# VHH binders against NADPH-dependent diflavin oxidoreductase 1 (ATR3): the designs that were tried, part 25

Target 1, 247 residues: NADPH-dependent diflavin oxidoreductase 1 (ATR3), of Arabidopsis thaliana (Mouse-ear cress) (q6nps8r221to467)
Amino acid sequence: KPDCFLKMTRNEVLTKAESTKDVRHFEFQFVSSTIEYEVGDVVELLPSQNSSVVDAFIERCGLDPESFITVGPRETENSSFSEEMITQIPIKLKTFVELTMDVTSASPRRYFFEIMSFYATAEHEKERLQYFASPEGRDDLYNYNQKERRSILEVLEDFPSVQIPFDWLVQLVPPLKPRAFSISSSPLAHPAAVHLTVSIVSWITPYKRTRKGLCSSWLASLAPEQEVNIPVWFHKGSLPAPSQSLP
Below, E stands for the ipSAE of ESMFold2; O stands for the ipSAE of OpenDDE; V2 stands for 0.75 times the mean of E and O plus 0.25 times the DockQ between their complexes.

## First folded at step 18 (VHH; framework vhh_7nfr_2)

Design r2 (from q3 with S105T; at its last look DockQ between E and O 0.71; V2 from the best seeds 0.66)
Fold by ESMFold2, look of step 18:
Structure r2 (fold): chain B 247 residues (1-247), chain A 122 residues (1-122)
Amino acid sequence: as target 1 above (247 residues)
Amino acid sequence: QVQLQESGGGLVQPGGSLRLSCAASGFTFEDYAMHWVRQAPGEGREWVSDISYSGGSTYYADSVKGRFTIARDNVKNTLYLLMDSLKSDDTAVYYCAKEGDYWDTPYGFDSWGQGTQVTVSS
């Protein structure tokens, strides 16, 4: 699925004057296969989530991280041949959550709050969740959830009586997605290498919660000696719109 | 496909006013918070304002508070930015942005418009 893998070879802090910003220079080498790219192209990296947050999510949901689950692709709209190609392979629940469910850097949708209300056993929690799911509560939900950048785990912790089945969580938790960065190296100057200059993103929400960008913080935490293979995808830089045709 | 198209930019003198519009399509507009973001020449992008799903809550950067007003029309699927008391520092390309679920950045935008140029000169 990924175009190839990269391995970090350098992690250098560029802002050492105890600045309010943290900017890093990262260097990567290709693992096995090389992809031709040009200056100005974009690379997407699939981040790893904080393992302790993943563990907390699994524990909060009353799940066994070592259990095996089976998942399959969704049925295609009108193709019977996709059924013949479907293969379901068992995977540990923790591995599935780590790789596919964004429990750390995505906020739940309004429908998640509605489903939570059906699984709430404390009446005051059920009423509050129903309010958030209602038209009257929409703007208050925005202030509580999206404006604060609350994660799935943080929302679940605020409503401790809620116990959602895992099948619902798989459907409702946003998928973990790769993040895009502009490539700062030239393959002429650095063959078989990719360099990135990345600002490590952090901010404070209106209720004074500190937030950090998932991928940038993860990259900052890596040491070159750790031998981590990072799945990546390469894309051309922003393309200009094609010329408009006359009718 | 989500489409966002800004309009209403132009050249204006200091102290003047402009109204920016952003036509939205390809998604259920009323289900998403919307943002204005700007980029001055040679600068990074700066968040300007956001507005809640129904428009009952609005937020502004300190640099524009009291001078700019964000609004939305959920019937016409249109986002607005009313800019008053414009200053030379407001010169920038202004982008309409749709909030998504992911917040790797402070604002978590999943879609952006092409932008409209606002120039405040004298």
Scores: ipSAE 0.527, ipTM 0.823, lowest interface PAE 2.0, mean pLDDT 83
Fold by OpenDDE, look of step 18:
Structure r2 (fold): chain B 247 residues (1-247), chain A 122 residues (1-122)
Amino acid sequence: as target 1 above (247 residues)
Amino acid sequence: QVQLQESGGGLVQPGGSLRLSCAASGFTFEDYAMHWVRQAPGEGREWVSDISYSGGSTYYADSVKGRFTIARDNVKNTLYLLMDSLKSDDTAVYYCAKEGDYWDTPYGFDSWGQGTQVTVSS
C-alpha cells in the first residue's frame, strides 16, 4: 500500500534549450496524508504506463480489457502489491495490466522466450524462439532483446503466432515497480511539499531506436493542471546528509 | 543479496596498464550482462563497457575503444576489465554493474559495487 499520494504542482525544465540533456524540477503536494521526510530521503513513485501500449498489449494477447479477473496472492514476499490487491476482489483486466504488469519498460528474460516457443504455432517462429532460449543463442538474444531494450509487447509482436495464456503472462511479465528518486526539498522550507530534480532519460539503441525511461518520461509529460494522483513510498536515505558546506 | 566487489585499481603512469576484477555473488552470474562504469571527480557516471551472458558480444564507449577489453569468467563469477594505454582522462572510480530488467535509467543497472580507484598520473 502506498504511503500517500502526491500531485504535481510544478514541471520546470532546468536545462537550456540547446542542451542534449533534459533535467527538470518537479514539485509535488501531498493529496491524502503528509509524510514526514528529511532532505536526502528517497521517494518511490509508481509510474503510469501509456494507455495505448497497454491496449495494444491486451489486443495482441487476445484478451478482453473489460473482463474481470481474480488474482491470487503471489507467493513472492517482495510483491509490492497493495494489501487491497491481495483481496480476491474482481478487477478489470485492463486495470490489472496497467497497475501490475510492466509491458513498457521491462525486457523479457530468456525463460520468456522458452515459454513462447511452446505456444508458437508457426514452425519458423518456434525454431527462432528455441534458438534464443538455447545456450547457443544467448549472445544473439542479448543483442536482439536487451541491447535494444525490447518490451514484452514488442517481442510478442515479432512473433505473431505465439499465444500465451494470461495466467502465464502474469507470471512471466515483470511487475510494474515504483521508481526511486532523491528528494531535493526540505520540509522546513517547503511544508507539505516534495521536490525532485530528475534527469529525463532518453537514449538511442544500436539499431537507432529511441528509448525512454518510463517514469522520468511520464513525469515530464505531466501537467499540474491534470491533477494526477501519484502513489508514492518514502524511504530513509542511506546517504549521509550532505556535509555542511565546507566553507 | 547481490554483491559486487571491484579490485585491481591503483596508480599508474600514462601509457600503463591495469586489470580490474569484479567478484560477483548473490545471483546467477551467467544469466546477466555485466557492465563497467566510471566516475571521474566532479563528473557524472560514464558507461565504459558491457559484455553479454557468455561473453560473445562486447561493447565499448568510444573513449576506451581499442584500449580496454572486457571479459568474464562465468565459472569464477568474475568480471574483468583490461585497461591498456591508460590516459590521464581515465582517472576515475571504476564500478562493476549488474544489468537489471528495467530500462528506466540510462544504464539499466540494478546493482553495482563500491568501486575501485584508478589514477593515471605522471
Scores: ipSAE 0.762, ipTM 0.903, lowest interface PAE 0.6, mean pLDDT 91
ESMFold2 (binder alone), look of step 18: mean pLDDT 81; pTM 0.814

Design r3 (from q3 with S105N; at its last look DockQ between E and O 0.52; V2 from the best seeds 0.00; counts 0 for: pae O 2.8 > 2)
Fold by ESMFold2, look of step 18:
Structure r3 (fold): chain B 247 residues (1-247), chain A 122 residues (1-122)
Amino acid sequence: as target 1 above (247 residues)
Amino acid sequence: QVQLQESGGGLVQPGGSLRLSCAASGFTFEDYAMHWVRQAPGEGREWVSDISYSGGSTYYADSVKGRFTIARDNVKNTLYLLMDSLKSDDTAVYYCAKEGDYWDNPYGFDSWGQGTQVTVSS
């Protein structure tokens, strides 16, 4: 369960048009309840995934987005309170994927490739997957997968004979998680508001694929005063986050 | 918990050499790519180099290519950076970083060391 919801009220580009960087000033208002924070505190926002990519993932896996599912207790024990509430009642498969499974911005681990090899029916795909899962193929797996920042969907598209059951996907697809930002506003100056300064991140991989940060690009796409309630969590600002200054 | 501890920094003359080490614990070291990142005074963090799971593939920023060598020892769970032909622009705190699986930024670091200071001064 989130601490509260925020609604965006301002989206302003801070960088000049000639700049190669895109830095934005975002302003948010509390929707129904307020949380007191201090200067230097952190807010975590749960991003929305691109609906077209979620649909493509569901179609690629041969799943029915309108079917209803329930999730086992061991999955819910390691989830947030909000996710545990969702798994205690039937939920549409598409809604579960949208809220809990990062199909757009996270790469699978080596064990995912091993499991894929058991479900591959094309011999050349099975051999390639077995190689990637082996000690001898380990560095080639890095170059193929992690160095290129491949998503779960992209990997599944490269191995079209693989049809992996949904229960394996739930175990092995990285969970969708909130992203943390330092709060740039003071509650003294802006008592019912949260301001963020965010670099909108994009880059090009070695094989010339364009990648974008999920949360920053999603925030940049929002219009002020839209009816989008953003789930958020507030934390004391004691742990630094990695810099966004690269590339 | 993931722990990364850098060592081997110091004061060096231009043209000199240093060898940085990073002791890793709290995770299966050989299952993750590892990175070196640096931060000069008053600047943002700059990616320096990365190395694949077994060390067969290495990558370098243009600013250090040909002068720095990244290496790893998966038996000792240690990452290295051999720095040759050092120049004043190399003065920075150098961090060991563990790659994660989430790509909110181009490098996807999920854990960092405390850093070791390298100072190149005439």
Scores: ipSAE 0.580, ipTM 0.835, lowest interface PAE 1.7, mean pLDDT 84
Fold by OpenDDE, look of step 18:
Structure r3 (fold): chain B 247 residues (1-247), chain A 122 residues (1-122)
Amino acid sequence: as target 1 above (247 residues)
Amino acid sequence: QVQLQESGGGLVQPGGSLRLSCAASGFTFEDYAMHWVRQAPGEGREWVSDISYSGGSTYYADSVKGRFTIARDNVKNTLYLLMDSLKSDDTAVYYCAKEGDYWDNPYGFDSWGQGTQVTVSS
């Protein structure tokens, strides 16, 4: 369960237009309850995924976005999601995917390719997937998957004969995780507000594909007028607050 | 829980060599690319090197190319960084980092150790 919800009140670009870097100053206000924090503390934000990508994923997997599903708790040691978030309460499939399954930014692991091979109907795809899952194919898998920052959806699109049951997908797809940012504001100076300085993440892959960070890009795209409620978690910082060297 | 523990740092003269090690636990080591990242006092994090699952692919920052060698032992769950021809500019805390599953970090990792200090000084 989130500690509270924030809404953005400011989205300011700190870098020059000619700069290759995009660094922004974000200001947020508490929507309901105010959490006490100190400068240098960490706030984790749960990003929203692109709805079109989610839709595409659902469609690719042959699923009904409007169907209702019940999902039991996932026993993961590193689950950023509270077990309380996954209830036996029926939820729309689309909503479940949006909130829990990272289909946009996460790259699948080797085991995902192994499982894909079992559900491939085209022989050439099956062979390729088996190769990727093999020790011999590890480097090629790395170049294909991690170096290119391929998403789950992109990988599935490359292997159209693969149909994985949803119960497997839930287990195989990396969970959507909140992203941590150091708080740059002081509650003394800015009561009931949280400021973040965020570098907007972007890559050019070896094959000249542009990749963007899910959360940073999402934040950058938000306008205060939208009044989006962002679920957040607060943690004590272990490191000194970063120096604000940017104007 | 993911645990990364660096070792092998120390004081060395310019031109000297060091070998860093990173012991990994709490995850399937061979399923993840690994990275070395360093941070000098008062400076931001700097990516140094990464290595693929099997070690067949390695990448280096321009500042360390030809001098540093990244390696891994998947049986021992250990990551290595061989540092030769060390320079004063190499002085930093060196961190072992696990590659992340998502791409909101410019270095592409989500976990790192406590770091080991490397000091290059005459």
Scores: ipSAE 0.086, ipTM 0.525, lowest interface PAE 2.8, mean pLDDT 87
ESMFold2 (binder alone), look of step 18: mean pLDDT 80; pTM 0.807

Design r4 (from q3 with Y107W; at its last look DockQ between E and O 0.61; V2 from the best seeds 0.62)
Fold by ESMFold2, look of step 18:
Structure r4 (fold): chain B 247 residues (1-247), chain A 122 residues (1-122)
Amino acid sequence: as target 1 above (247 residues)
Amino acid sequence: QVQLQESGGGLVQPGGSLRLSCAASGFTFEDYAMHWVRQAPGEGREWVSDISYSGGSTYYADSVKGRFTIARDNVKNTLYLLMDSLKSDDTAVYYCAKEGDYWDSPWGFDSWGQGTQVTVSS
């Protein structure tokens, strides 16, 4: 359960038009409840995944988005906990994917490729997946997958004969997790508000593919006063060193 | 749990060489790409190099290409950075970093070492 929800009230570009960088000032207000914080504290925001891309994933996997599922806890050490009360109550498959499975901005691990090989019906795909899962193929896997920042959906589309059961997908697709940002506002100067300064992350992979960070790009796309309630968590102090998000 | 400990830094004259090491524990080292990142005084962190799971593929920032060599020993769970032709601009704290799976940043680091200081001056 999130600590609270935020709603964006301002989206201001800080960089000049001639700059190749895109740095934004975002302002948010609390929705229904407030959290006490100090300047320099960290807020984690759960990004929304593009609904059309989630639909493409569900369709690619041959799943029914309107079906109801019940999912038990997978791991107790997972940093992105599934809500245990929700997993004991049936939820729509599409809703589960949207909230818990990162199909757009995380790469699959090597074991995902091994499982794909068991569900590949084209022999050349099965052989390639077995190679990627082997010790001999691991560096080629890195160059294909992680170095190119391939998403789960992109990998599945490269191997069209593969049809993995949903139970395996839940286990193997990286969980959607919140992204952390340093809070730039003082609650003394801006009561009941949270301000962030965010660099909109983009880069070019070795094969010249342009990639964008999921959360920063999503935030940049929001309009002030848009009816989007953002689930957030607050933490004291500076950003943790192992954060995958950089300002 | 994840532990990354850098060593091998120090004071060196311009044109000199150093070999940095990073001892890794708390994870299956050979399953992850590893990186070197540096931070000069008063600057942001700069990505330096990365290496594939078995060491067959390596990548370098333009500022160090041809002078630095990344390597790993998966038996000893150790990452290396061999630094040649050092310049004063190479003065920085050098960090060992473990790659994760999420791409909210260009390199997706999920763990960092404490860093080792490299100072290039006469």
Scores: ipSAE 0.520, ipTM 0.807, lowest interface PAE 2.0, mean pLDDT 83
Fold by OpenDDE, look of step 18:
Structure r4 (fold): chain B 247 residues (1-247), chain A 122 residues (1-122)
Amino acid sequence: as target 1 above (247 residues)
Amino acid sequence: QVQLQESGGGLVQPGGSLRLSCAASGFTFEDYAMHWVRQAPGEGREWVSDISYSGGSTYYADSVKGRFTIARDNVKNTLYLLMDSLKSDDTAVYYCAKEGDYWDSPWGFDSWGQGTQVTVSS
């Protein structure tokens, strides 16, 4: 369960227009309860996935977005829903996918390819999936999947004969996780507000595909006028992940 | 708990060589690609090299290509960086990093060590 919800009140670009980098200043207000924090603390935000990608995933999997489902307990506590809500209350399939299944930014693991091979009906696809799942294919899998940062949807699209039951997909697809950011504001200076300084992540893969960070790009696309409620979690200050520069 | 511990850093003259090691624990080492990154004084962290699961695929930053060699021993759960022809601009803290499943950055690290200092000076 989220600690609270934030809404964006400011989206300001800090970098010059000619800069190759896009760094932004975001301001948020508490929508529900106010959480105490200190400068340098970490806030985790649950990003929204592109609706078109989610729709494409649902369609690719032959699912009905308007259907209602019930799900079992999740292993992660970083959910927008309480465990009780997830297990006891029917939820629309599309909503479930949007909020819990990362079909946009997470690459599948080797095991996903192994399971895919069992549900492939085309022999050539099955063989390729088996290869990717094998020790011999490990390095090729790395190049195909990790280096290119392929999403679950993209992988499924590459193997059209594969049809995995939804109950398996729920288990196999990496869960949508909040993304952590260092808080740049002080509650003393800005009561009832949270400021973030965020570098908008974008890079090019070896095969010249443009990839973007899910959360940073999503935040960048938000306008205060939209009044989007963002589920968040607060943590005491920790060392942020190192920013990597490309050679 | 994922643990990464770098070692092998030190002071070396230009043109010298060093071998860095990273001892990994708390996860199935062979299931993850591994990276080396470095941070020079006053600068941001720079990606140096990565290696695939079995070591069959390796990649290098242009700044170190031809001089550095990344390797791994999956039996020993150890990542290596062989650094030859070291230059003054190679001076940095070197970090071992574990690749994750979520790509919010070009390299998608979910864990890294405390780093080991490499100083190249006459």
Scores: ipSAE 0.734, ipTM 0.891, lowest interface PAE 0.6, mean pLDDT 91
ESMFold2 (binder alone), look of step 18: mean pLDDT 81; pTM 0.818

Design r5 (from q3 with D104E; at its last look DockQ between E and O 0.61; V2 from the best seeds 0.00; counts 0 for: pae E 2.03 > 2)
Fold by OpenDDE, look of step 18:
Structure r5 (fold): chain B 247 residues (1-247), chain A 122 residues (1-122)
Amino acid sequence: as target 1 above (247 residues)
Amino acid sequence: QVQLQESGGGLVQPGGSLRLSCAASGFTFEDYAMHWVRQAPGEGREWVSDISYSGGSTYYADSVKGRFTIARDNVKNTLYLLMDSLKSDDTAVYYCAKEGDYWESPYGFDSWGQGTQVTVSS
């Protein structure tokens, strides 16, 4: 359960237009309850996934986005499940995927490829998947999957004969996790507000694919006028507050 | 709990060599790619090198390519960085880092050690 919800009130680019870097100053306001924090503390934000990517994933998997499902708790302690999900209240499949399954940014594990091989109907795909799942194929898997930061969707698209049941997908797909940022504001200077200084990350993979950080890019795309409520968690910083003043 | 502990840093003259080690615990070492990152005074952290699960694939920053060699021993749960032909610009705190499962950057680190100081000076 989130500690509270924030909404963005400012999205300002700090870098020059000619810069290759995109660093931004974000300001947020509390929309529910105000949490006490100190400069240097950490806030974790749950990002939203691109709706089109989620739709594509659901379609690729042959699922009905409007269907209702009941889910049990995941074994992971860092699950982003709401209390309602824990209580096995029916939820729309699309909503469940959006909020709990990272189909956009997280790369699948080796075990995912192993399971894929069991559900492949094309022989050549099955063989390739078995190879990736084997000790001999681990380094090739690293280059194919990890180095390229392939998403679950992208991997599934590369193997069109694979159809994995949803109950397996729920277990295999990495959970959507909140992303941590250092708070750059002081509640003394900015009551009921949280400021973040965030580098918006984009990079090119070895095979010349453009990749972006899920949360940083999502934040960059937000406009204050949208009034998006962001679930957040606060944690104490492990390092002392910097001596210099931060914006 | 993931633990990473760097060692092997020190003072060396330009052109000299050092070998850094990183002792890993708290996770299945062979299941994760490992990285070296360094931070020079007044600068941000810079990626140096990474190595795949079994060590079959290695990658280097252009600034250290041809001079540094990353290696790992999965039996000993240890990551290494062999640094040859050291330059003054190599002066930094060196960190070993564990690659995570979620990407917000090209390297996706989720854990770091405390670092070891490398100083290259005449």
Scores: ipSAE 0.723, ipTM 0.884, lowest interface PAE 0.7, mean pLDDT 91
Fold by ESMFold2, look of step 18:
Structure r5 (fold): chain B 247 residues (1-247), chain A 122 residues (1-122)
Amino acid sequence: as target 1 above (247 residues)
Amino acid sequence: QVQLQESGGGLVQPGGSLRLSCAASGFTFEDYAMHWVRQAPGEGREWVSDISYSGGSTYYADSVKGRFTIARDNVKNTLYLLMDSLKSDDTAVYYCAKEGDYWESPYGFDSWGQGTQVTVSS
């Protein structure tokens, strides 16, 4: 479904060692196919999640990473009246989680906590989850979850008696989303290449948890020789959607 | 489809007051923290204030503490900003913003409205 793939050819730190900021220059080249873009266009990159954290999620949920699963379309398609059959392709559970489920950074919604309460076997956990899901507990839920930027994995680890079936997890875990960056290169000056200038921003939450942007920190961790193919989407450089970065 | 519509902006003298409103629809309003963000002429966007799901917790940028009050009405699906003791530095377009669940940066907004202009002029 991506427009194409890119692979990184350069990762250069632009900021000085004593700086509190980490700004990088990244260079990428197209893999197999190219997309025409203009100066000022936007590219969306699908980040890879840390494999050990994905493994921890799978283990925490009592799932078999090597099992195969079948995932159907979320909406009914009119395939019944077509001579071409739309088939569901089995995939490894670990691969599905890595590519589609944001278990490492995105925060769960209130309904996730409600469903967790039905699957808690420790009474104190069930009561706390029911409180979080209730009108009386809403602000405490916000302070616990969203204000701390807790991830799905972190929440599950805080409630160890909860064992949610995978079908519920697929429905309720936030999907892994691509992140958008302004393209800093000209295709006339750098044919078949994409350059980005990216700030790797980190922050500390009220309970002293360090957070980093998932995609920017992942990009910073890549080495050009790793041959990682990154799924990407290109968008026309119109007025941008609301920024996720503010002072 | 999330929709946020700001209103209540205008021209005021320094020391004056305004009350901004933001009508929200297309989502379960009470399940999301809400924010005010402003953009002064020729500058980037600046976070102003946020409010928890039920309104029990409020937070403010240092530049507006003691002068601005954020509030919400979960029955009417409306966010408010009461602005007192306005200064020329408060001149900006003010946006109502909905917090999302994805944290690529500290703020994580996923939607906001068209904004309402506030002008503080002598």
Scores: ipSAE 0.482, ipTM 0.764, lowest interface PAE 2.0, mean pLDDT 84
ESMFold2 (binder alone), look of step 18: mean pLDDT 81; pTM 0.811

